# VH-VL binders against q9umr5: the designs that were tried, part 22

Target 1, 268 residues: q9umr5
Amino acid sequence: SYKPVIVVHGLFDSSYSFRHLLEYINETHPGTVVTVLDLFDGRESLRPLWEQVQGFREAVVPIMAKAPQGVHLICYSQGGLVCRALLSVMDDHNVDSFISLSSPQMGQYGDTDYLKWLFPTSMRSNLYRICYSPWGQEFSICNYWHDPHHDDLYLNASSFLALINGERDHPNATVWRKNFLRVGHLVLIGGPDDGVITPWQSSFFGFYDANETVLEMEEQLVYLRDSFGLKTLLARGAIVRCPMAGISHTAWHSNRTLYETCIEPWLS

## First folded at step 12 (VH-VL)

Design qi1
Fold by ESMFold2, look of step 13:
Structure qi1 (fold): chain C 268 residues (1-268), chain A 123 residues (1-123), chain B 112 residues (1-112)
Amino acid sequence: as target 1 above (268 residues)
Amino acid sequence: QVQLVQSGAEVKKPGSSVKVSCKASGYTFSTYYISWVRQAPGQGLEYLGIIIPEYGTANYNEKFKGRVTITADKSTSTAYMELSSLRSEDTAVYYCARGSKWFDSTPYYMDVWGQGTMVTVSS
Amino acid sequence: DVVMTQSPLSLPVTLGQPASISCRSSQSLVRYTGNTYLYWFQQRPGQSPRRLIYKVSNRDSGVPDRFSGSGSGTDFTLKISRVEAEDVGVYYCMQGTYWPPTFGQGTKLEIK
């Protein structure tokens, strides 16, 4: 009798992308109810992340209500930020394992084919002009854009990431931390061959300093100040890190070795 | 001062398994990648796979998946490569090599190599 | 897999003369971060490989300054400005940009 699993997809993604992951779960955990949330698919994944959080919240409430012993979240790429926000805003969530599958948890500062498609004349060095504007914050990509060279603009303009990270004072910070800390385990998955998440260490709450040197989670102010509960979770033994080399961004949910090593043990 | 010392040469029959050890010294073993590479006699180098000993997270070249298992024992600072269902074409020198720290972006750095372990598969 | 093609495969060189080894990849080795993970290894007879050059052009400690690496994108070169007797062996390029890492076929350097 396995807990239900809820899957949240990433940017330009849909529920079909997870067919292999569903097969792996069915093989190792037969009878597990797995729901891949079919919301904000494709281009709809560009909608503001708070809008996505609201929609996903409404979808998970009945699933969680029917599973009083808890559920697991598997959240891929951008979806991992949606899920972290869910854990903060829901005072009634019953998530045991939050599995963050190559998610830009501390933000993104890198050019990608997706960014070139959306903002074809921009580079990472000048995207702050777009993203740190009210217009730019209407796109999900900009909601977690984190330019280490324009930290004042990031802290002022971010409508999403700076808030859920507790990097900017806001009236909900204490409640969001309390809610987030009700998670049973935080499972962080990512690796150096990802090719999209920049820096890839963002999946482990690492990020660039002003010189583009990557600082580990334990060196981040959000950890040291315990602004949303990372230090508390680590001290509780609730943070699991599962880095793996050799996985590209689009392969995290279709690699059996990754599943068996990093995901399967947490699907109780 | 950083050193990788491998187990001795092995002679094996087809169909059996071999497990090669790689003992590290002079650095913090658990946080650095360990790669495995082989070289058949008179041939070039083939990459087999990699592990992060701290987390036990191994990944394998698809050409060898299903027959190769890479593990690490943090308490003895030793990595292992096990190759099963041996055939004569598996006759090679097997090397371990150190990469960067797992948190750096250079897992295949291979700045320090073991001395190599000859595995001979003959009937 | 990224194919690494070395030329020449056999390189006889007169002692004291320069040597040049070419390595070409089937695709660009420049990662989105701007780094190029191209390495050169030397394998002397009876020894394990030894890294000479990392990230295209960076010489390891203890590697003589007569060794240099250069190149970009898909085309890379290892040069030895003046070949010594101790340089005999096989030289491999390797890419570490894309999984799995792949090696060139090797270039056997011999003294004429």
Scores: ipSAE 0.840, ipTM 0.918, lowest interface PAE 0.9, mean pLDDT 93
Fold by OpenDDE, look of step 13:
Structure qi1 (fold): chain C 268 residues (1-268), chain A 123 residues (1-123), chain B 112 residues (1-112)
Amino acid sequence: as target 1 above (268 residues)
Amino acid sequence: QVQLVQSGAEVKKPGSSVKVSCKASGYTFSTYYISWVRQAPGQGLEYLGIIIPEYGTANYNEKFKGRVTITADKSTSTAYMELSSLRSEDTAVYYCARGSKWFDSTPYYMDVWGQGTMVTVSS
Amino acid sequence: DVVMTQSPLSLPVTLGQPASISCRSSQSLVRYTGNTYLYWFQQRPGQSPRRLIYKVSNRDSGVPDRFSGSGSGTDFTLKISRVEAEDVGVYYCMQGTYWPPTFGQGTKLEIK
């Protein structure tokens, strides 16, 4: 039998968005138990990411317990960060494939419709004033806001991304790294036509330097220092990159070609 | 010099399939996009699809989904476009074109083109 | 799909005179990053398309300076300051901002 699949949604999302994905999985892997976690939907997805991590943890623990052979995670957009954190804090998870579906794994620094909705009067260049405050860190989007021009503020104020990345020292860094390394495969999916994730390369752990030049994963300090296990995962062949052009952000979970190419092979 | 060299002209019957090749040279083949475009006689240009050879990830114009398959062989630096269930309307010159590196934001850069492959579909 | 509309479709020009081709998109071609992916291609008789301009106004290497691209949002223009005999062919605009890339109908430039 196929391993259970757990799906975690993104910002302002709901389980309804994954109806096509469910259809694809059911068609190609009949009998697969797919659970789309209906937590922190809609505006509730703005809750602090650590709160979300706790909620999702409570939901996945029973599922994992019933699946001794392991489970697969499909985590979309913001959900990808939630899942990475989840795997970092769980010392007993049994995740085979962690599929990061167009997630801002290295953070977000872009002026998108999502940001305009949350901060209509704020520009990308000034959002650091809000996000790197105690008040700002109460919103999920600020938990992974990564301003390349204000690195000191990011490192000191980010209560989520900087921690799970091991960019800021904390007492759990070693343990979190160990836990995350339990994953069988890390499947990174994203592409240049996303339109939301900025830069889109963030889905592959690429990100801006101080001059807003996008650097690859292997050029990132978190990789070079192996702060949460990227270098180790890559070395053992556990990282899969699946970039695709022509996919908009809201279509990653509802495109058949994308599913067959980047998702299905890892749902064993 | 960067070059894309395509396979020769094809004559096909309706309902059959055709596979056109595009051999790249002068650059690192695997890391750049390859797009396919066609042009019916006396008509404009129509986009078919794209691939990243390094990862084998292809996407298609929905108009051709189900009939077009784009693949790449890194060992030979060759991209392929296969079109099935051929119709008379598929008669066209088919072009491959180079895009940017996959990690850049210009997949449809199309700075270098192949010489084209004429595919004629006739009964 | 984004519709690209060129005008005119036929462009007879006297040698040495200027030429102008318009290209309009059905929606703004400005991406969320601020970039505009509008391209111009030249196709001489019996040849493959050749890119002339990328991102609205940047000339490719080897393209004569008599060619220039301009525009923003939904309206774009290719200009030839002094048409030469070698400029005969069909010119296409293409948008690469939205999937799938789409081309204009083409403008056939001929010498009078």
Scores: ipSAE 0.935, ipTM 0.958, lowest interface PAE 0.4, mean pLDDT 95
Fold by ESMFold2, fold request of step 17:
Parts: structure tokens; C-alpha cells; sequence
Structure qi1 (fold): chain C 268 residues (1-268), chain A 123 residues (1-123), chain B 112 residues (1-112)
């Protein structure tokens, strides 16, 4: 039998968005129990990410308990950050494959339609004034906003991303790293035609330097210092990169070629 | 010097398949995109698909209805394009072209092109 | 798919005179990051295409300075300030902003 699959959706999303993914899994892995978590749908996806992590944790505990052989996570967009935090805070998670579908793992620094809707007079160059405030950190988008030109403000004000990346000292950092490292595989999926994640290389733990030059994962301080276990995971062969051109942000979970190439092999 | 050298011309019957090779030299093959483009006689250019050889991740223009398969062999620095269920309309010169590094945002850069492979589909 | 429309399709030109090729897209080619992935290629008779211009206006190394690209949004232009005999061939615009990349129909430049 195949390990159960837990699906965590992204910003302004709902469980219906994953109907094609469910179909693909049924075709290739018949009998797999797939749960698309129906939490923080639509506007509720703007709630603080730590609140979402707590809610998703409560939902995944019984599923993991019923599957002692392990589970797989498929986590889309903002949901990939929720899932990475779950792997850090859960002392007893049994996740084999963590499949990150175009998630802003190193943060977001881009003008999107969602940003314009929320903050219509703002743009990426000045959003740090909102996001790096106590009030801004009450919105999920600001929890992973990462302005490369105001890194000191990011490090001080981020209530979520800087913590799960181990970029700011906190008492749980060592335990979170240990928990994260229990994952079997980290599968990173994304591509240059995404259109939302900025830079799109954030899905592979790449990000801008101060000149907006994208540095790869292996050039990031969080990797070099192994602050939450990326270097250790790579050295053990547990990081799988699956970049694919030609897929827009809303199509990652509904593209059969992407599924067969990047997802299906990791659902055993 | 960066080069893409393609396999020789082919004559095929309708309903058969063709596999064109594209051998790269002068650069790190695995880290750069390879695109495939074709040109029917006297016609313009038509995009077929793309691959990242390092990861084997290919994507295709839907116009070909699942008839095209793009692969890469890192050990020989060679990309392949296979087109199945050939029709006379598939008679064209097929080109491979190098894109940017996969980690850049310009996959369709196409700064270096192969010499082209004529594929003729006739009875 | 994004439709790329070139004008003219045939461009006879007198040696030493300027030439201008228009390329129009069916939708804006400006990415959310502000980049515009519009390319120009030259195909000399019997040869494979060669890139001339990338990202609207950036001239490739080894491309003569008589070639220039311009435009924004949906409207783009390739200009040759003084046509030379070696410029004979077909010129294609291509958009790389949206999957799949699409080409214009080509503009055949000939000396009259």
C-alpha cells in the first residue's frame, strides 16, 4: 500500500484546486489515502502563518498517528512554508517526502496582483515599511516578505521566515533543526515561468543579494551555516530539485507532465 | 568554442518515428536549457519544447498532442528529440538551441543553435 | 498562445538605406518583474537562426551597431540604420515571456 498523502494549499486557495492532482494520484498509485486539508481557505489564508501552522498541525496529527509507516506532504505556494514549519515544530512527525510545489522558501520580493489588492498604494520597494511592522506581521504575505535591500529590518521584524530559516537566534532553533532533518526527502519544484514567486528561485532556496543578483542555495548564509539543516540534507542526498519551464503558478498541481516527472516518483 | 552539432538528414515514412540528436561541446552541458524548434520548408519557426539536462525535466508545446519526447544524456552531452506518428506536415528542418543556465530567468535565450536536421516525411 | 505579428513580411531595401521591422504581440510582454522577454533573430539564406537582440534592446556581442531594438508592451521594432549586403535574410521576433515561446512570421529582407 502507498503512504498517505497530505496536501496543504496556498494563498487564497481551497481544496477544490487540487482535484486534478487527486486524479493523477489515483491513476498512478491506486488506493492511496489523499487528504486535502480544508483549513484557512480563501481570505483565511491571510491569517498569520504561525496560526495556520498550529491549525494544520492539529489536522495532521491524527493522520500521521494512523500511518506509522510514514506520510508524504505535498505543499503548494504559501503552503510550503506552513509545511516546512510543521516539520520543525513537530517532534514526532513521520514525513517521508516533503514535496514543495513552487513555494517561496527563501521569501518573496515581488509585485503581484494579490499584493496590489491588499496594499494598493504600495510596491515591492516600499512594502518593507508595512510588512516589517507589528501590524504587517499579522498578514501571512508579510510573514515571508524578504526585502533584500532592508535585510536588517527583515532579520529584526520577521515573525516567521527569519525564525524557520534560523536567521535569528531563538530558544527552539536546535530542536527545530533536529526535527526538520528527520524528513526523508525534500523535493523542490518550481520554474522560471511561474509568474508569482519572486524570485522564482526562492522555490529552490535561492534569493537576491543586495544587487538583486540571484544567489543559489549553496551560496546562501542559511545553507553555509547549515542553520536549519539544508547543507546536511544535501550531503545525505535528501534534496531533490525538479525545475521545469513552462508552468504558471496556478498550474503546478494541474499539469500532468509536472506530476509524472516531479511528484509521482516520490509517492511510494 | 560553444557548439551544438546535430545528426544527419533523415527520410521517413508516415506513421513512423524520428529521433534527432544534438551534441553539445565547449560548455557545461547539464546546466543549460536545450530548446527544440522546427521550420517547415519556406515557413517560419515553430517551438517544440525544452529540457534541463541536469534534471531531465522536459516540457512540450501542446500543439504536438504528446507526439514529441525530449531527453538528454549527461554522460555524452547529447540532447534528443523524438517525434512519433509522423505526418507529411512534419517535414521540416529541426533545430536544437541552447538557453541560459537553468537557474537564470531566461530559458528561451537561444544564443547558440545547431546546424539543423532535415526530416522528410514521404511515401 | 501569444500571437506575434510582423510587418512587413517582405522588405526590399536599397543598399545603404535604413530598414525597419515591426513586431506586435497579442498581449503585453512585460513580466511581473518588469522584464520584457522579446528577442530578434536573423536567418541568413541556408543558415540556422542567429540571435541579434535580447530583452527588447540589448544587442548581442558581435552584432553590428547598425542594428537596434526598441519598443514596449505590445509594440516592438528592429531597425537597421544602413543596410549592407550581408543583412539579406529573414528576421524573426520571438516572445519568451509566456509559455510556449512564439515567433513572428518572419520578414524577408532583400536588396532591390
Amino acid sequence: as target 1 above (268 residues)
Amino acid sequence: QVQLVQSGAEVKKPGSSVKVSCKASGYTFSTYYISWVRQAPGQGLEYLGIIIPEYGTANYNEKFKGRVTITADKSTSTAYMELSSLRSEDTAVYYCARGSKWFDSTPYYMDVWGQGTMVTVSS
Amino acid sequence: DVVMTQSPLSLPVTLGQPASISCRSSQSLVRYTGNTYLYWFQQRPGQSPRRLIYKVSNRDSGVPDRFSGSGSGTDFTLKISRVEAEDVGVYYCMQGTYWPPTFGQGTKLEIK
Scores: ipSAE 0.823, ipTM 0.910, lowest interface PAE 0.9, mean pLDDT 92

Design qi1
Fold by OpenDDE, look of step 14:
Structure qi1 (fold): chain C 268 residues (1-268), chain A 123 residues (1-123), chain B 112 residues (1-112)
Amino acid sequence: as target 1 above (268 residues)
Amino acid sequence: QVQLVQSGAEVKKPGSSVKVSCKASGYTFSTYYISWVRQAPGQGLEYLGIIIPEYGTANYNEKFKGRVTITADKSTSTAYMELSSLRSEDTAVYYCARGSKWFDSTPYYMDVWGQGTMVTVSS
Amino acid sequence: DVVMTQSPLSLPVTLGQPASISCRSSQSLVRYTGNTYLYWFQQRPGQSPRRLIYKVSNRDSGVPDRFSGSGSGTDFTLKISRVEAEDVGVYYCMQGTYWPPTFGQGTKLEIK
């Protein structure tokens, strides 16, 4: 039998967004129990990410308990960060494959439609004034806002991304790293035609330097310091990169070619 | 010198399949996109699909409804394009072209092209 | 798909005279990052396409300076300041901003 699949949605999503993914899984892996978690849908996805992590944790614990052989996680967009944090705080998770589906794993720094909706008068260059305030950190988008020009503010004010990355010292860093390293495989999916994740390389733990040059995962401090286990995972062959061109952000979970190439192989 | 050398001309029957090769040299093959484009006689250019050899991840123009398969062999620095269920309308010169590095944002850079492979589909 | 429309489709030119080709896209080619992925290709008779211009206005190495690209948004232009005999061929614009990449119909440049 196939291991259960748990799906975590992204910003402003609902379970309906994953109807195609469900269809693909049912067709290719019949009998798979797929659970799309219907939590923090729509505008509720703007809630602080730690609140979301707690909610999703309560939902996945019973599922994991009933699956002693392990489960697979498919986490889309913002959901990928939620899942990474979830795996960091859970010392007893049994996740075989963690599939990060076009997630801003190293954060977001771009003018997207989502940002324009929330902050219609603010450009990305000024968003640090809002996002790195206590008020701003009450919004999920700000929890992974990563301004490369204001690294000091990011490191000190980010209540989520900086912590799960181990970029800011905290008493749980060692334990979180240990917990995250329990994952069997980390599958990173993304691509240049995404249109939302900025830079798109963030889905592969790449990100801007101070000159807005995109650096690869291996050039990031979090990797070099192995602050949350990326270097260790890579060394043991547990990181899989699956980049694909021609996929828009809202199509990562509904494109058949992408599913067959990047998702399906890890659902066995 | 960066170069893409394609396989020779093909003559095929309707309903059959053709596989065209594109051998790359002069650069690190695995890290750059390879695109495939075709051109019917006397017509314009049509995009078929793309691949990242390093990861084997390919994507296709939906117009071809799954008839196109793009693969790559890193050991031989060769990309392949296979077109199945051939029709007379598939008669064209098929080109491979190099894109940017996969980690860059210009997959369709197409700065270097192969010499083209003529595929003729006739009864 | 994004439609690329070139004009004219046929361009007879006297040697030494300037030439201009227009390319219009059905939607803005400016990506969310601010980059515009518009390319110009030259295809001489019996040859493979050759890229002349990338990202609207950048000439490839080896391309004569008599070729220039310009434009923004949805309207783009390829100009040849002084047409030479070797410039005979078909010219294509291509957008690489949206999947799938799409080409214009082509402009056939001929010498009068």
Scores: ipSAE 0.939, ipTM 0.960, lowest interface PAE 0.4, mean pLDDT 96
Fold by ESMFold2, look of step 14:
Structure qi1 (fold): chain C 268 residues (1-268), chain A 123 residues (1-123), chain B 112 residues (1-112)
Amino acid sequence: as target 1 above (268 residues)
Amino acid sequence: QVQLVQSGAEVKKPGSSVKVSCKASGYTFSTYYISWVRQAPGQGLEYLGIIIPEYGTANYNEKFKGRVTITADKSTSTAYMELSSLRSEDTAVYYCARGSKWFDSTPYYMDVWGQGTMVTVSS
Amino acid sequence: DVVMTQSPLSLPVTLGQPASISCRSSQSLVRYTGNTYLYWFQQRPGQSPRRLIYKVSNRDSGVPDRFSGSGSGTDFTLKISRVEAEDVGVYYCMQGTYWPPTFGQGTKLEIK
């Protein structure tokens, strides 16, 4: 039998968005129990990411308990950050494949319709004034806002991303790293035609330097210091990269070719 | 010198398949995109699809109804395009072209082109 | 799909005279990141396409400076300041901003 699959959605999203993905899994892995978590839907996805992590944690515990041989996570967009935090905070997770589907894993530095809707007079160059404030950190989008031109403010103000990356000292860093490293595989999916994740290479732990030149994962300080386990995972052969051109942000979970190439092999 | 060298011309019957090869030299084949483009006689250019050879991740223009398959062999630095269920309107010159590195934002760069492969579909 | 419309489709030019080719897209080619993936290709008779211009206005190595690209948003232009005999062929614009990439119909440049 196949391991159960847990799906975690992204910003302004809901379980319905994954109907095609569910169909693909049912066709290729019949009998697989797939649960799309129906929490923090729509506008509730703007709540602080630590609140979302806690709610999703409570939902996944009984699923993992029923599956002693392990589960798989498929986590889309903002949901990939929720899932990475879950892997760190859960001493007892049994995740084999963590499939990160076009997630801003190193953060976001780009204007989106949702940011424009929320802060209509702001641009990416000045959003740090909002996001790196106590009020801004009450919004999920600001929890992973990563302005490459204000790194000092990011490091001091980020209540989520800087912590799960181990970029700011905290008492749980060693335990979180240990927990994260229990994952079987980290499957990174994304591509240059995404149109929302900025830079799109954030889905592969790449990000801008101060000149807005994208540096690869292996050039990032969090990788070099192995602050949450990326270097260890890569050396272990546990990181799988699956980049694909020609897929927009809302189509990652509804493209058959992407599923067959990047997702299906990891749903043991 | 960066080069893309394609296989020779082919004449095919309707309903059959054709597989065109594109051998790369002078650069690191696996890390650059390869696109496929065709041109019917006297007509313009039409995009077929793309692959990242390192990961084997191919994507296709919907117009080709799942008839096209793009693959790569890293050990021989060769990309392949296979078109099945051939029709007379598939008569065209088929080109491969190199894109950027996969980690860059310019997959459709197409700075180097193969010489083209004429595929003729006739009864 | 993004539609790319070129004009004129046929362009007879006297040697030494300027030429201008227009390319219009059905929607803006500016990505969220601010980049515009608009390309120009030249196809001489019997040859493969050759890239002339990338990202609107950047000339490839070995392309004479008499070729220039300009434009923004949805409207783009390729100019040849002084047409030479070797410039005969078909010119295509292409957008690479949205999947799938799409080409204009081509502009056949011919010497009178």
Scores: ipSAE 0.801, ipTM 0.908, lowest interface PAE 1.1, mean pLDDT 92
Fold by OpenDDE, fold request of step 17:
Structure qi1 (fold): chain C 268 residues (1-268), chain A 123 residues (1-123), chain B 112 residues (1-112)
Amino acid sequence: as target 1 above (268 residues)
Amino acid sequence: QVQLVQSGAEVKKPGSSVKVSCKASGYTFSTYYISWVRQAPGQGLEYLGIIIPEYGTANYNEKFKGRVTITADKSTSTAYMELSSLRSEDTAVYYCARGSKWFDSTPYYMDVWGQGTMVTVSS
Amino acid sequence: DVVMTQSPLSLPVTLGQPASISCRSSQSLVRYTGNTYLYWFQQRPGQSPRRLIYKVSNRDSGVPDRFSGSGSGTDFTLKISRVEAEDVGVYYCMQGTYWPPTFGQGTKLEIK
């Protein structure tokens, strides 16, 4: 039998968004138990990410317990960060494939329709004033806001991304790294036509330097220092990159070509 | 110098398939996009699809309803475009073109083109 | 799909005179990152398309300076300051901002 699949949604999302994905999985892997976690839907997805991690942890633990052979995670957009954190804090997870579906793994720094809605009068260049405040960090979006021009503020104020990245010293860094390294494969999916993730290369752990030049994963300090295990994962062949052009942000979970190419191979 | 050299002209019957090749040289083949574009006689240009050879990830114009398959062989630095269920209206010159590096934001850069491959579909 | 509309479709020009081709998109070609991916291609008779301009106004290497691209949003222009005999062919604009990429109808430049 196929390993169970757990799906974690993104910002302002719900289980309904994954109806096509469910259909594809059922068609290609009949008998697969797929669970789309219906937690923190819609506006509730704005809650602090650590709160979300705790909630999702409570939901996945029973599923994992019933699947001693392991499970697969498909985590979309913001959900990809939630899942990475989840795997970092769980010392007994049994995740075979962690599929990061267009997730801002190295953070977000860009104005999108989502940001305009939340911050209609704010530009990305000024969002650091809000996001790196105590009250700003109560919103999920700010938990992975990564301003390349205010790195000190990011490192000191980011209560989520900087920690799971091991960019700021904390007592759990070593343990979290160990836990995350339990994953069988890390599948990174994203592309240049996303329209939301900024930069889109963040889905592959690329990100801006101080001059807003996008650097690759291998050029990032978190990789060079192996702060949460990226270098180790790559060395053992556990990282899979699956970039695709022509996919909009809201289509990553519904595009058949994308599914067959980037998702399906990892559900066996 | 950067070059894309395509396979020779093809004559096909309706309902059959054609596979056109595009051999790249002068650059690191695997890391750049390859797009396919066609041009019917006396007509404009129509986009077919794209691939990243390094990862084998291809995407297609939905107008072709799954009839197009794009692949790449890194070992030979060659991209392929296969069109099935051929129709007379598929008669065209087919071009491959190089995009930017996959990690850049310009997949449809198309700075270098192949010489084109004429595909004729006739009963 | 984004519709690209060129005008004129036929452009007879006297040697040495300037030429101008318009390209309009059905929607703004400014990407969420602020970049505009508008390209111009030249296709001489019996040849493959050749890129002349990328990102609205940047000339490719080897392209004569008599070619220039301009525009923003939905309105773009290719200009040839002094048309030469070798400029005969069909010119296409293309948007690469949205999937799938789409081309204009083409403008056939001929010498009078």
Scores: ipSAE 0.945, ipTM 0.966, lowest interface PAE 0.4, mean pLDDT 96

